# Designs tried in a protein design chat: miniprotein binders against Heme oxygenase 1, chloroplastic (HO1). Part 6

Target 1, 212 residues: Heme oxygenase 1, chloroplastic (HO1), of Arabidopsis thaliana (Mouse-ear cress) (o48782)
Amino acid sequence: SKGFVEEMRFVAMRLHTKDQAKEGEKETKSIEERPVAKWEPTVEGYLRFLVDSKLVYDTLELIIQDSNFPTYAEFKNTGLERAEKLSTDLEWFKEQGYEIPEPTAPGKTYSQYLKELAEKDPQAFICHFYNIYFAHSAGGRMIGRKVAERILDNKELEFYKWDGELSQLLQNVREKLNKVAEEWTREEKNHCLEETEKSFKYSGEILRLILS
Short names: E, the ipSAE of ESMFold2; O, the ipSAE of OpenDDE; V2, 0.75 times the mean of E and O plus 0.25 times the DockQ between their complexes.

## First folded at step 2 (miniprotein)

Design h4c (at its last look DockQ between E and O 0.53; V2 from the best seeds 0.00; counts 0 for: pae E 2.3 > 1.5, SAP 70.042 > 70)
Fold by ESMFold2, look of step 5:
Structure h4c (fold): chain B 212 residues (1-212), chain A 103 residues (1-103)
Amino acid sequence: as target 1 above (212 residues)
Amino acid sequence: SEFLAKLLEEIAEELEKLAEELRKAGLPEIAEKLRELAKEIRELAEKLRKGEVSPEEVAKELEEIAKKLEEIAEELRKGLPEIAEKLRLLAFALRWLAYLLRE
């Protein structure tokens, strides 16, 4: 009764930490003496997050617009595009006197993986495409917008603005993906569910840069 | 930390707004469930500010709350799909915070 995008929604329930040893080490301390680690964003970390994010969105959006990839034409002009919004934000940072860092490993690694998927595994690419925008619209927006408020004196970045209703824009893409996935075998769908977990982990590593 | 506590309080406030929408839509029992979850989130935020809870404990609680939100969203999917979607977005935000805390 549920569409394929709904199946991907449940993949988020399987997200796990990378460092189970740290979890065990912290458990050996008494609860009363286990201070919450200082979780503090920095402007430098936020810029790394924005730059790596832009590299990923550049990759996605250039591939979607590339005439050599006609398979992805259905996903053009969703209204979710972020690369130009991030360009505007990064130019604002330059105008404020910040130096724009080079992309780092999380963004570069994901960008390269997406390029490989676009050529070798179109179903996985389409799933990563959707999940990147979904993660941004959901958790990324909630966390990243609040960080910007705290460290940038309530500056509202273009990265968190859309022309139109975000829920409708995302719903339109979900409907396109659900329809395309109707022609996929169960094996292909299961592979994309595995790729969905990777997408959230890759996106999470980029978000983590805020604390770097 | 104070930053995490403020994130949690924002999520709780969004849940409270959705609870009021549900009450106005004639679903006061579901609205009360959301208000209770928002209260749990606010209490967790206060424990974070006081240093009374570990990151792992916070992550577990956030995952449990996210699961309850997802169940409520599924109940609302056909009748109130816009509210259901907003609940799914909030649940995902909680799960991502939990994921980041478990590092």
Scores: ipSAE 0.522, ipTM 0.745, lowest interface PAE 2.3, mean pLDDT 82
Fold by OpenDDE base, look of step 3:
Structure h4c (fold): chain B 212 residues (1-212), chain A 103 residues (1-103)
Amino acid sequence: as target 1 above (212 residues)
Amino acid sequence: SEFLAKLLEEIAEELEKLAEELRKAGLPEIAEKLRELAKEIRELAEKLRKGEVSPEEVAKELEEIAKKLEEIAEELRKGLPEIAEKLRLLAFALRWLAYLLRE
């Protein structure tokens, strides 16, 4: 039996193809052809990304840590936590003389939405939890490291480092999530899967800050 | 974008490493599929440097490559789960790049 995480992965993989086709049809009118040539990450944009990312991770990790919900208790201290690592990185930026921006609308909006979901909709919340951590561990790490290398003179950030083998940490979380989802109805599973689009949207808005 | 071209080249290098691992594991045909995809990515990176492709064209090509990587990863899932996972991570990176290029 392909565990529920395989269903989540399958939905995540499909959304990248379908929704881009629909949004691309609508926005083709007004998006001035920003030449690919201007896709240059800035330190300021990257700092906005890190700050908003930190707010999202702080929100997730606090919710999980403080929760008495059995579902969330399984996801304490996974080794995937990023809030502390991001704090260390932002402190390093301060030491380098950078001004650390306040959280922007994308980060604040997503943080608030996660708080609302945590109380009202645990299945949807777990969808966001999965997609945030797994997206970062995958493509987010690769993109973000290269951005950091380019703008920070090859500085390796703690945000892209894990204590232990990342593949094993991800596998452990996957197994826990599969186990939690074994108790879910097919309706609850489908509801979790339907929330994937929103997770990608909110995460995408934060990732775009790199280019701002 | 020189930045995007370099990022694509790095993804191609990682695919070439995985292809070599697959060759050593006795799967030369799958290794060759990865080398072909790595070549497609390098060619795309070079076209990007020259301004010969639009962001939308690049995004489309990256999605097609990502899909092929995911298919290969599914083939390897039982026999070589670690390589399969690395391929899925690379496929996800390409999908995110495609997403960022369409915006």
Scores: ipSAE 0.392, ipTM 0.729, lowest interface PAE 1.8, mean pLDDT 85
Fold by ESMFold2-Fast, scan of step 2:
Structure h4c (fold): chain B 212 residues (1-212), chain A 103 residues (1-103)
Amino acid sequence: as target 1 above (212 residues)
Amino acid sequence: SEFLAKLLEEIAEELEKLAEELRKAGLPEIAEKLRELAKEIRELAEKLRKGEVSPEEVAKELEEIAKKLEEIAEELRKGLPEIAEKLRLLAFALRWLAYLLRE
């Protein structure tokens, strides 16, 4: 049998297939050929992305660090924590003379939603925890490096650095998630899986700030 | 978008490196599948550079490629877990890029 992390992977793959079918049904009559939008990152947009990301990571990491609830406590001190590293990066931008923006709606909305889930819906909260950290370690790192090459004179931000071997840190978290999920009912596991689409929506809105 | 095209080219380059590792490990058929997926990504990068394809069409293609990478990663899970993990991370990158392209 596969562990729960493999189910999360499989559901994410299947969601793409269902999203394609859903989009086809909704928009079959209005497919429009238009030019690909010109997409170029800006320092201002990237700073909005970093600030909103930090708000989300602050929220996640405070909830987990302060919790004595076994499901959350299992994920203390994973090595994946990003808030402090983002704080260091934002200080560097300030030293370079950039204005640090206030948090915007994508970050504020997601942070508030995560606080609500932490109180009411642990399985959904853990779904967001997993997807936020694992998406950052994959696509976020690649995008961040390309942004730095283009607009930051190849500056390597602390946001994309880990203390220790990243693959081992990720594997340790996957093992902890499988262990925690062993005690969940089928309904609780399914509820966690169902939240995946929402995690992509909220994280994607923050990622889109790079385009702004 | 020159930036998006370069990002896709980097993903394709990483897939080509993994394909060579698989060929050397004695799995030429799986290596060829990764090379084919890398070619599809490079073609999408060129279409993006020229503005010849909609963001939605690119997103759909990237999601299909990510799905195929996940399937290959599952085949390799027990025999070559390190390569399987790298493929999963690249699939996540493609999913995030596909989401970014959807308006």
Scores: ipSAE 0.393, ipTM 0.670, lowest interface PAE 3.2, mean pLDDT 82
ESMFold2, look of step 3: ipSAE 0.478; ipTM 0.724
ESMFold2 (binder alone), look of step 3: mean pLDDT 88; pTM 0.878
ESMFold2 (binder alone), look of step 5: mean pLDDT 88; pTM 0.879
OpenDDE base, look of step 5: ipSAE 0.301; ipTM 0.675

Design z1
Fold by ESMFold2-Fast, scan of step 2:
Structure z1 (fold): chain B 212 residues (1-212), chain A 81 residues (1-81)
Amino acid sequence: as target 1 above (212 residues)
Amino acid sequence: SPDEIRELLYAARWLLFLARLLLEKGDPEKAKELLDLARELIEQAKEIAKKLGDPELIQRVDELLSEAEQLLRQAEDALKS
């Protein structure tokens, strides 16, 4: 027995593994004999990532906070909000002597797209809401720890901290998502699921800024 | 913990997906950097899985390592051409 959130998880997983299955059995093993390029993040690249991420979170959280539309209003004050945490982190970087960059194309493009979806396409908007918060709380946190290990002397940013038990906050949001989706038609649910790959591409372009 | 392993593997899978997109766009150098990070996360997951003694988790980690190695070969080959 599955709620809609389980379908969202399954689609994300299936898209990725389907691509991988297609390429299986096509190559011989030899890469272990060769050196691999080392991951070399910079503070400047990481700041571009954090600034563009903040623009996206500002956009998403403002849309939800100001909404009287019942579907969006369910997601007010989830405890997953990141914009204020990022503000604190960017202030810390400024105090360390770093120049805070202006937002770049990945963040601006995604922010604009989210604004358009919020007005015209609630099911697609909710797909992005889910993937943005749930990817950050899982994979994003791990990546953040690796960045801190390499360039921040293991400092844990506020961006990777939550007020309260994270597992409970995530569970509360899953329950709200399942409830909201109960009113959707099969076509509306499918439309939401179709946005999954696009959410990965948009968030991936922002993640790539760590390397810039 | 099992939750930590899931987070590490999710991050690794996301990086492998992005690396594949970069290879398709003709950016093997950036793909290789993401694959290096993916390997670090998968190796951490493997250490945790071994401590838990869960053979199914160990197997999932090994499968993901194989996938990362395959993509690294693609990146290396693209850099040579």
Scores: ipSAE 0.166, ipTM 0.566, lowest interface PAE 4.3, mean pLDDT 81

Design z3
Fold by ESMFold2-Fast, scan of step 2:
Structure z3 (fold): chain B 212 residues (1-212), chain A 81 residues (1-81)
Amino acid sequence: as target 1 above (212 residues)
Amino acid sequence: SPDEIRELLDLARELLERARQLLEKGDPEKAKELLYAARWLIFLAKLIAKKLGDPELIQRVDELLSEAEQLLRQAEDALKS
């Protein structure tokens, strides 16, 4: 069965491809003035990423947990919730002697934006909900594995573990998303899809904290 | 830094190859999941490559994006038939 979730998947892939094409054009026009990047994966950078991620997940999960809107209430107790898992991981880092940083601008900015969308723009909010959880369960998990190999002596963080079969949890959420979207107009569905670019922007800014 | 991009791209290439194998075995849904994972890794590599201003790395990223898009179209077509 295909539903609106399939459209969300393909729009995400298409927008990423378009962004790369635009980047290529700009680079060919401005090759004389290229910035030099520096990347040194450190536990400090990874902690900034985890803390900012936790702020985003706290925001999403509290909005859903406290919601009286039927659309949001459908997504309570999905099994995809990450905030508590991240709390456990951050406590482990404290036990290892690390100081846990305060949230930084990427996490604070995204958290605030999500709060605003939840009140005024449910279709856009659901776009971010989908992209955040589903990107984490795929690409985010693979990045986490690579980071653990490099700086955590292959420690498996709770952030990358689920209670139960991940494939089943994801499929259950896809089915709920498809049902919710069945009540939307074509215009509302298009609005949700258009929000994908912003989800890439905000998530990308948080992801870059690993590299800082 | 360039070695880090290469490792991200190597992982992305492995996911793309696994997606090809899943398409050959008639499992386009699993193929699409791997393709979305690969795209996320390629996006991370692109952010680094752009800052480095290395045309060769940018070209490699673009080539992997084209391959991922082609495999995604194949998965879509398989699901439609």
Scores: ipSAE 0.000, ipTM 0.316, lowest interface PAE 10.4, mean pLDDT 77

Design z4 (at its last look DockQ between E and O 0.16; V2 from the best seeds 0.00; counts 0 for: pae O 4.3 > 1.5, placed apart)
Fold by ESMFold2, look of step 3:
Structure z4 (fold): chain B 212 residues (1-212), chain A 81 residues (1-81)
Amino acid sequence: as target 1 above (212 residues)
Amino acid sequence: SPDEIRFLLDLARELLERARQLLEKGDPEKAKLLLFAARWLIYLAKEIAKKLGDPELIQRVDELLSEAEQLLRQAEDALKS
């Protein structure tokens, strides 16, 4: 049950594998166990991550919400929306006495790029839209939830909560994207595959803010 | 920056171990999700290592990428059956 979203996931799984030596891929020896490195997250770094993430979700969700463009309208009310959840979380931080930082370059850069895509390259915009929610559900959630548990006294942020089954919500969006992409030319699809690597790079720079 | 690489690789290794356990339990769908996350973290570590120009770190990242790729193929093969 192939589809265009599966093509994008293939690109994501092959990030920077083009130059890898193939002999190393056949080794049966497991990677030796390493000592656990000591690292302690800070609330300041985590807040930078949340604020830049919110700017990106604000951008995506406002563009979709305000659009009369039929293709964008297919992606309203997915159940994946994160901006309001993050707003609730940031208000909680304010109530606890934390200062909420201004957005930083990673979030601002991606927000501006997404606005440009929405105007000039709607197909790429939709692919970034999907990939941002997918990246959160896979990698970002694992890191972010673990960090929040350590520094927030087991507070579970609304950012990591969904109404319904997350896997089903993602599958519904995947099906909509696959259907929309059936109308795309091969060249248009290939362009969006190129944009998939960029999406993970931009989202990764925001994820790195946890380490700052 | 080297500390960033160590953190990213250690978290990726944790995800790879969890994915291996899921494959042993016959749950390749969940294993595949963890493998996507692990490869993403390793990609980020590779970008930092290239900026530092440290060939030892680059080799260490590439070794972990090879493990992740082999587990991904194993998960994909399991999904075909």
Scores: ipSAE 0.374, ipTM 0.687, lowest interface PAE 3.0, mean pLDDT 81
Fold by OpenDDE base, look of step 3:
Structure z4 (fold): chain B 212 residues (1-212), chain A 81 residues (1-81)
Amino acid sequence: as target 1 above (212 residues)
Amino acid sequence: SPDEIRFLLDLARELLERARQLLEKGDPEKAKLLLFAARWLIYLAKEIAKKLGDPELIQRVDELLSEAEQLLRQAEDALKS
């Protein structure tokens, strides 16, 4: 059944094509002369990424766990949760002698935005929920592994491991999302889809921290 | 730096290849996610290439971008079928 998640996926795919082409063209026009510093992924930049990612996942998982909204209750204990895994990874970095940074503006901004959406706009919140977890399971996982191979001597982080079969975990969440969206109006569905651009923007700003 | 662009482009090529394999396996959804990540990396590389003023590098980036966009169209068509 081509449920609403197929529509969400389609929009996520389309926005990356049109708006990054236009924003890439606009950002190429607003090229402030900042010398592109030697962009090698640094451990420090990667730690900022992990910390801000953890803040976002903590925020999502706390909202879902504490919510009395029937819609959010369906997404408790999906097996996709990452906050605990990230905590384990950050402790490993401490054991290696690294200082763990405080969350930066990108993570804080996104965390706060998610809190506001959770109360005011459940459809938009579900859009962010979907895009965060599903993007990590695919492109995010590949990028993060390549960075880890480069700077962490092939250390496999818990952030990229799931308890169970990832394909099945994702399928279960997709089925739940499809079921929840069956009760939505076309306007509510469209509103969820329109929020995809913001989700990619906020996630992209956090991903850029690897380059800092 | 040239090394930065190489890293971004190499990573993008790996994502494109994995996306192609996923399309062949009938998983256009995962392919799309990888293609988005690849395209993002290619855009970052393009910005760096423009700053370096290397026309050959810009051309290579544009070729890779065109490949990513073609695979995205293929993935979209597969999802519509």
Scores: ipSAE 0.024, ipTM 0.463, lowest interface PAE 4.3, mean pLDDT 83
Fold by ESMFold2-Fast, scan of step 2:
Structure z4 (fold): chain B 212 residues (1-212), chain A 81 residues (1-81)
Amino acid sequence: as target 1 above (212 residues)
Amino acid sequence: SPDEIRFLLDLARELLERARQLLEKGDPEKAKLLLFAARWLIYLAKEIAKKLGDPELIQRVDELLSEAEQLLRQAEDALKS
């Protein structure tokens, strides 16, 4: 049989935008008439991304680590924790002579929202916990490599390294998620699933800081 | 901006290619994990492209979405016994 994590995967992988285009003036361009544009990160933009990411991970990890609530306490010491790794990376940037920025709106907004959810909406909070750690674990190393190729002389940051075998760490978390969700009603499970789009949007605003 | 869409789609394309390689090696579970990340990036690109109203960028997003859907079906089929 399948656990709740398979339903979370199903929803995430089939998420569609509901927006519709307005009728109006449209630009007609062919691909061959337009040169291929390159994206180019800056170290300053990347630092904004790393700082805002650290604020979010600090928030998640403090809530979980300090919690006596069984749903949250289950996720202590998963091995997926990122805040300390990011702290090490930001110290390295200081040593290279960079000024570390203050957190910006994407990180502050998401951190505040996560604190609110942790107090009043555990199912929604767990949705964000899952999507944040799993998206980073799945795609983070690729993102880090592509940025490092362009602006860090191929340096691999601690943010993209784990102290154990990543597949096993992720499997352990999936099993814990299935366990806590066994106690949830169908309505609570559906509520968790419905939060997926917000998790994609909030984390996406932070990712976009790489090009800021 | 258009550069943000190109950034997201470039990352998504790389993840889809790695997922395809994993499926060819017989590792659909790891492929599915990479497809999750690719789907997130494609979703973000589509949201930005719709706000810009650029038909060319919307078309590029839809092309990658179709490729991601195809690879997901392959991974799901491989996981069935």
Scores: ipSAE 0.718, ipTM 0.877, lowest interface PAE 1.2, mean pLDDT 86
ESMFold2 (binder alone), look of step 3: mean pLDDT 87; pTM 0.836

Design z5
Fold by ESMFold2-Fast, scan of step 2:
Structure z5 (fold): chain B 212 residues (1-212), chain A 81 residues (1-81)
Amino acid sequence: as target 1 above (212 residues)
Amino acid sequence: SPDEIRELLDLARFLLEYARQLLEKGDPEKAKELLDLARILIEWAKEIAKKLGDPELIQRVDELLSEAEQLLRQAEDALKS
């Protein structure tokens, strides 16, 4: 057994099976040629995404920073914290003359849900913690680059920068996750894994704001 | 690079899964928005995979692109109905 983080990775990958791909192909009976999708983000939509993301990170990071619960306290000062970086970026947008929107429903809803999980369901909370930081710190960077290319004249936002070597910061968090999960029962580990779909739902609603 | 392809494919899989859930719940408009984004990321990964000349990576990218195109057709059909 390679530790719990490998199980979390496996569950994320398992959501896209070869059987699902075959079933989709059977329905259409063929792959039709289609033009390349034209993704036209707006600065206003991107600001909604950044503001709602910041609300989620503020919530997550405050819960962890204020916690006396050993499982949460283990994740203080990981180097992955995003709220302050986002604050810097939002100040830059203000300097460029943009109005910063108020948080919207996707961010507010996810923030509330995270607060509820932190109080009542630590294993589920840690599932969201893992997926939020790891999706952003790896795959989320690709979205940031694409947005910068299209609407920010290749401006590198602080949201996509880390103090130190990102691969090492991520590895340190994986080791902490494996350590805290060693205290969990099989049922608690399974419960954590089962939350993966909800993490995709909540994060996806926020990501959709880029197109708003 | 292989790491860049992995990042793009991981994000694309995330978007496809959420789009699939939205279609199941009867929200094809939101699904289409996520699928359009997923297709862009998958096509970007395909460009990198072709440059690397790795047949297994090219196959995986083509499989995800097929899934995305299938889901996009479902969303478009639902929007017409």
Scores: ipSAE 0.028, ipTM 0.435, lowest interface PAE 5.6, mean pLDDT 79

Design z6
Fold by ESMFold2-Fast, scan of step 2:
Structure z6 (fold): chain B 212 residues (1-212), chain A 81 residues (1-81)
Amino acid sequence: as target 1 above (212 residues)
Amino acid sequence: SPDEIRQLLDEARDLLERARQLLEKGDPEKAKELLDEAEKLIEQAKEIAKKLGDPELILRVLFLLWEAEYLLEQAEDALKS
């Protein structure tokens, strides 16, 4: 279809490619001035990432599950829900003898922002919903596999597992997004698209915790 | 290689945009060829980003991979018609 999801994808690709080019120039100069850094996660940093991620998913999923607002209610029980999977993983880490940290600023800040958007800005909220789940379903898995290789003896966390065919779960959500957006004005659609940059900023801040 | 990452990302983005336009014009065969090439470049960029230790760059590369996968699915569906 030529639904709104296609515009969301195009904007994400175009905006981040443009931002990456400018950021790449900055990082290239920085790297040229210093040795190449290697990606080295720590278990403690990864736990901070998982805990802050869980706070965000708890917030997002509670808002959706409690909502009778049609736009949000459409996304109940998508099969993409992550909070319970993360609870299982954190319990495993506790069983291994790790202390589970309290949520940190990246997770708290994003969670609070999502609550505010859900109340005042549905189009922006749906932008974050989309980018959070779809980024995790693609790139999140690769990061999780690499972390497991480096520090977890290839342990497969529940956070990176889905019940059912992932491609079909994602397609079902795309169809629901297109349906919801049919009622939006051009201005509302553009507002949703403009929020993409903030979704990457907040997600990136949480992702950086892996190296903390 | 900082220059290599920049080149890979720029080329992948160009391929994705060209593939999207080809799908709009009803040429899914050529679109699929460009998308397959883009995914290869994006995967190479991911490996370099990981080696450089830049999680923000990794996240950005992953969004491009996801876009490529979506367009590839559209191309494959069109080819089945």
Scores: ipSAE 0.012, ipTM 0.320, lowest interface PAE 8.5, mean pLDDT 79

Design z7
Fold by ESMFold2-Fast, scan of step 2:
Parts: C-alpha cells; structure tokens; sequence
Structure z7 (fold): chain B 212 residues (1-212), chain A 81 residues (1-81)
C-alpha cells in the first residue's frame, strides 16, 4: 500500500529540488544558508560530524528503547540503530592516534530539540526519526564513500554497515510507520510533513561539520 | 518495468556526471539545468519502483536522488557566490 510514508518521501524529495522560477522579483529578508560548493573534507571535520551524529543517534535510540508509548515502541530494534556502530568507529580513530572532539553546537542543539519533541510532539518526533535514518541509509552512505575515498584510504566505517539486508530493514520500518500513521488525523499527518524542513536544517548543520 | 527503471537511472547518472564536470569548470547555471532534468528522471523511476514494490529498486533510486541533491546544493551555492 502507498500509505503515509509515500507522502513523507515526496515532501523530502521536493525540499531540495524545488524550482524557484515563479518568483524572482523580491527575495524575503530570511536567507537560508547553503553549504560550501567546493567539497574538501578533513579528518578533524569528519570527526566533528561523527561525534555530533552519535549524540543525535544516542538521543533517538535511548528515547525509543526506553519508551512504553505505543507510537515509539513500534520502532525498537529496527536494525537501523547507529550509536553502537559509531562508538566502534570512534574507538578506531582513537587507535589511529586521532583526538576525539567533544560534541559541538549542531549536535547538542538537535539532541536537545529531539528530547523536547519526544515529550510534547510525537508526530514531529517521528518525522525526525524517519528523515534521520532514511537520509543516512541512502545519502549518508554516498557521503561516507566519498569521504573514505578522499581521506580514509577507502576504509568502510561500521557507521555504513548493517546487520542483515538493508533494503529489507528499511521496508520493515516503512511498514511500521504506515501502521502507526493509520491512527493519525489528517492534521497530525500534515504536522509531521511540515516538520521535514526543520529536520533538513538540523541535519544540514551537522553535515556541514565535515567541511569544518 | 525493471528495464525501464534501469534506463531512467542510467540516463540520470549520466546527467549527474555531466553536471559535476560543469560545476568543476565553473558553469553552475548549465549544471543546474542538467540537475533539473535528472530530478525528473529520478521521479519517474521512483513512481515505477513503487508500483513494482521492489525495496532494492527503491534503495537504488534513493542513492541517485541523494547524489542529485548533493550536486544541486553545490550548484545553488556556486550561483550565490
């Protein structure tokens, strides 16, 4: 069935591919920051990215693992969990002689926001859950490969490995998400979709650390 | 069909590579034009993959979608500068 996941996917796809051909006369005072066009990763920047990502995944996975709230409990043990994989990778970097940085503002800010949403706004929280895991499983893998080619001698980090068939793990989560969304009103579904832009802004701030 | 998806993704991949080269040569306007074309092909492939209900095909479309988005962000940033 098509379900709510199709709507989430369509909104995510449109966020960065939308043409601005209709309105060129006046720009709003609000300006959205863009990433640097030239892509030159550093090991130090990549470590900041991995550390801040781990803080976000620790937060998401702890909230879900400890929850008895039915909406969140559906997503226990999906196989998409990343925090433990990131712990292994950071230990490897330490063994290679790198200093592991403390979490920075992008990771701390997003982690705190996710905690607040989990308490007050389940639909918004699930929007972030979906976009974080699904963006990582697709686009994150491509970025990881490019970073490995440039600065890690093609080493495949645990962060980009899954136990089992990734396509099946993702499909299982899509089915659970469609099931959970069956209980939601149209307004609740719309609220979830509207949160997508904020998800991309927070994730984008962390992603930009690769170039920091 | 799976053959139709493969053709759409191959065509989109070629457009993405051409766009990447245009960005390296300092032509972000032309790169963005090719990226818009690639986006349309990816959207078509996604619709077909969904009808087939094949999670591996959906995953392949997601890979290409993210490559297109990454290049689009680079092109848009270059246009600002």
Amino acid sequence: as target 1 above (212 residues)
Amino acid sequence: SPDEIRQLLDEARDLLERARQLLEKGDPEKAKELLDEARKLIEQALEIAKKLGDPELIERVDYLLWEALFLLLQAEDALKS
Scores: ipSAE 0.013, ipTM 0.350, lowest interface PAE 7.9, mean pLDDT 79

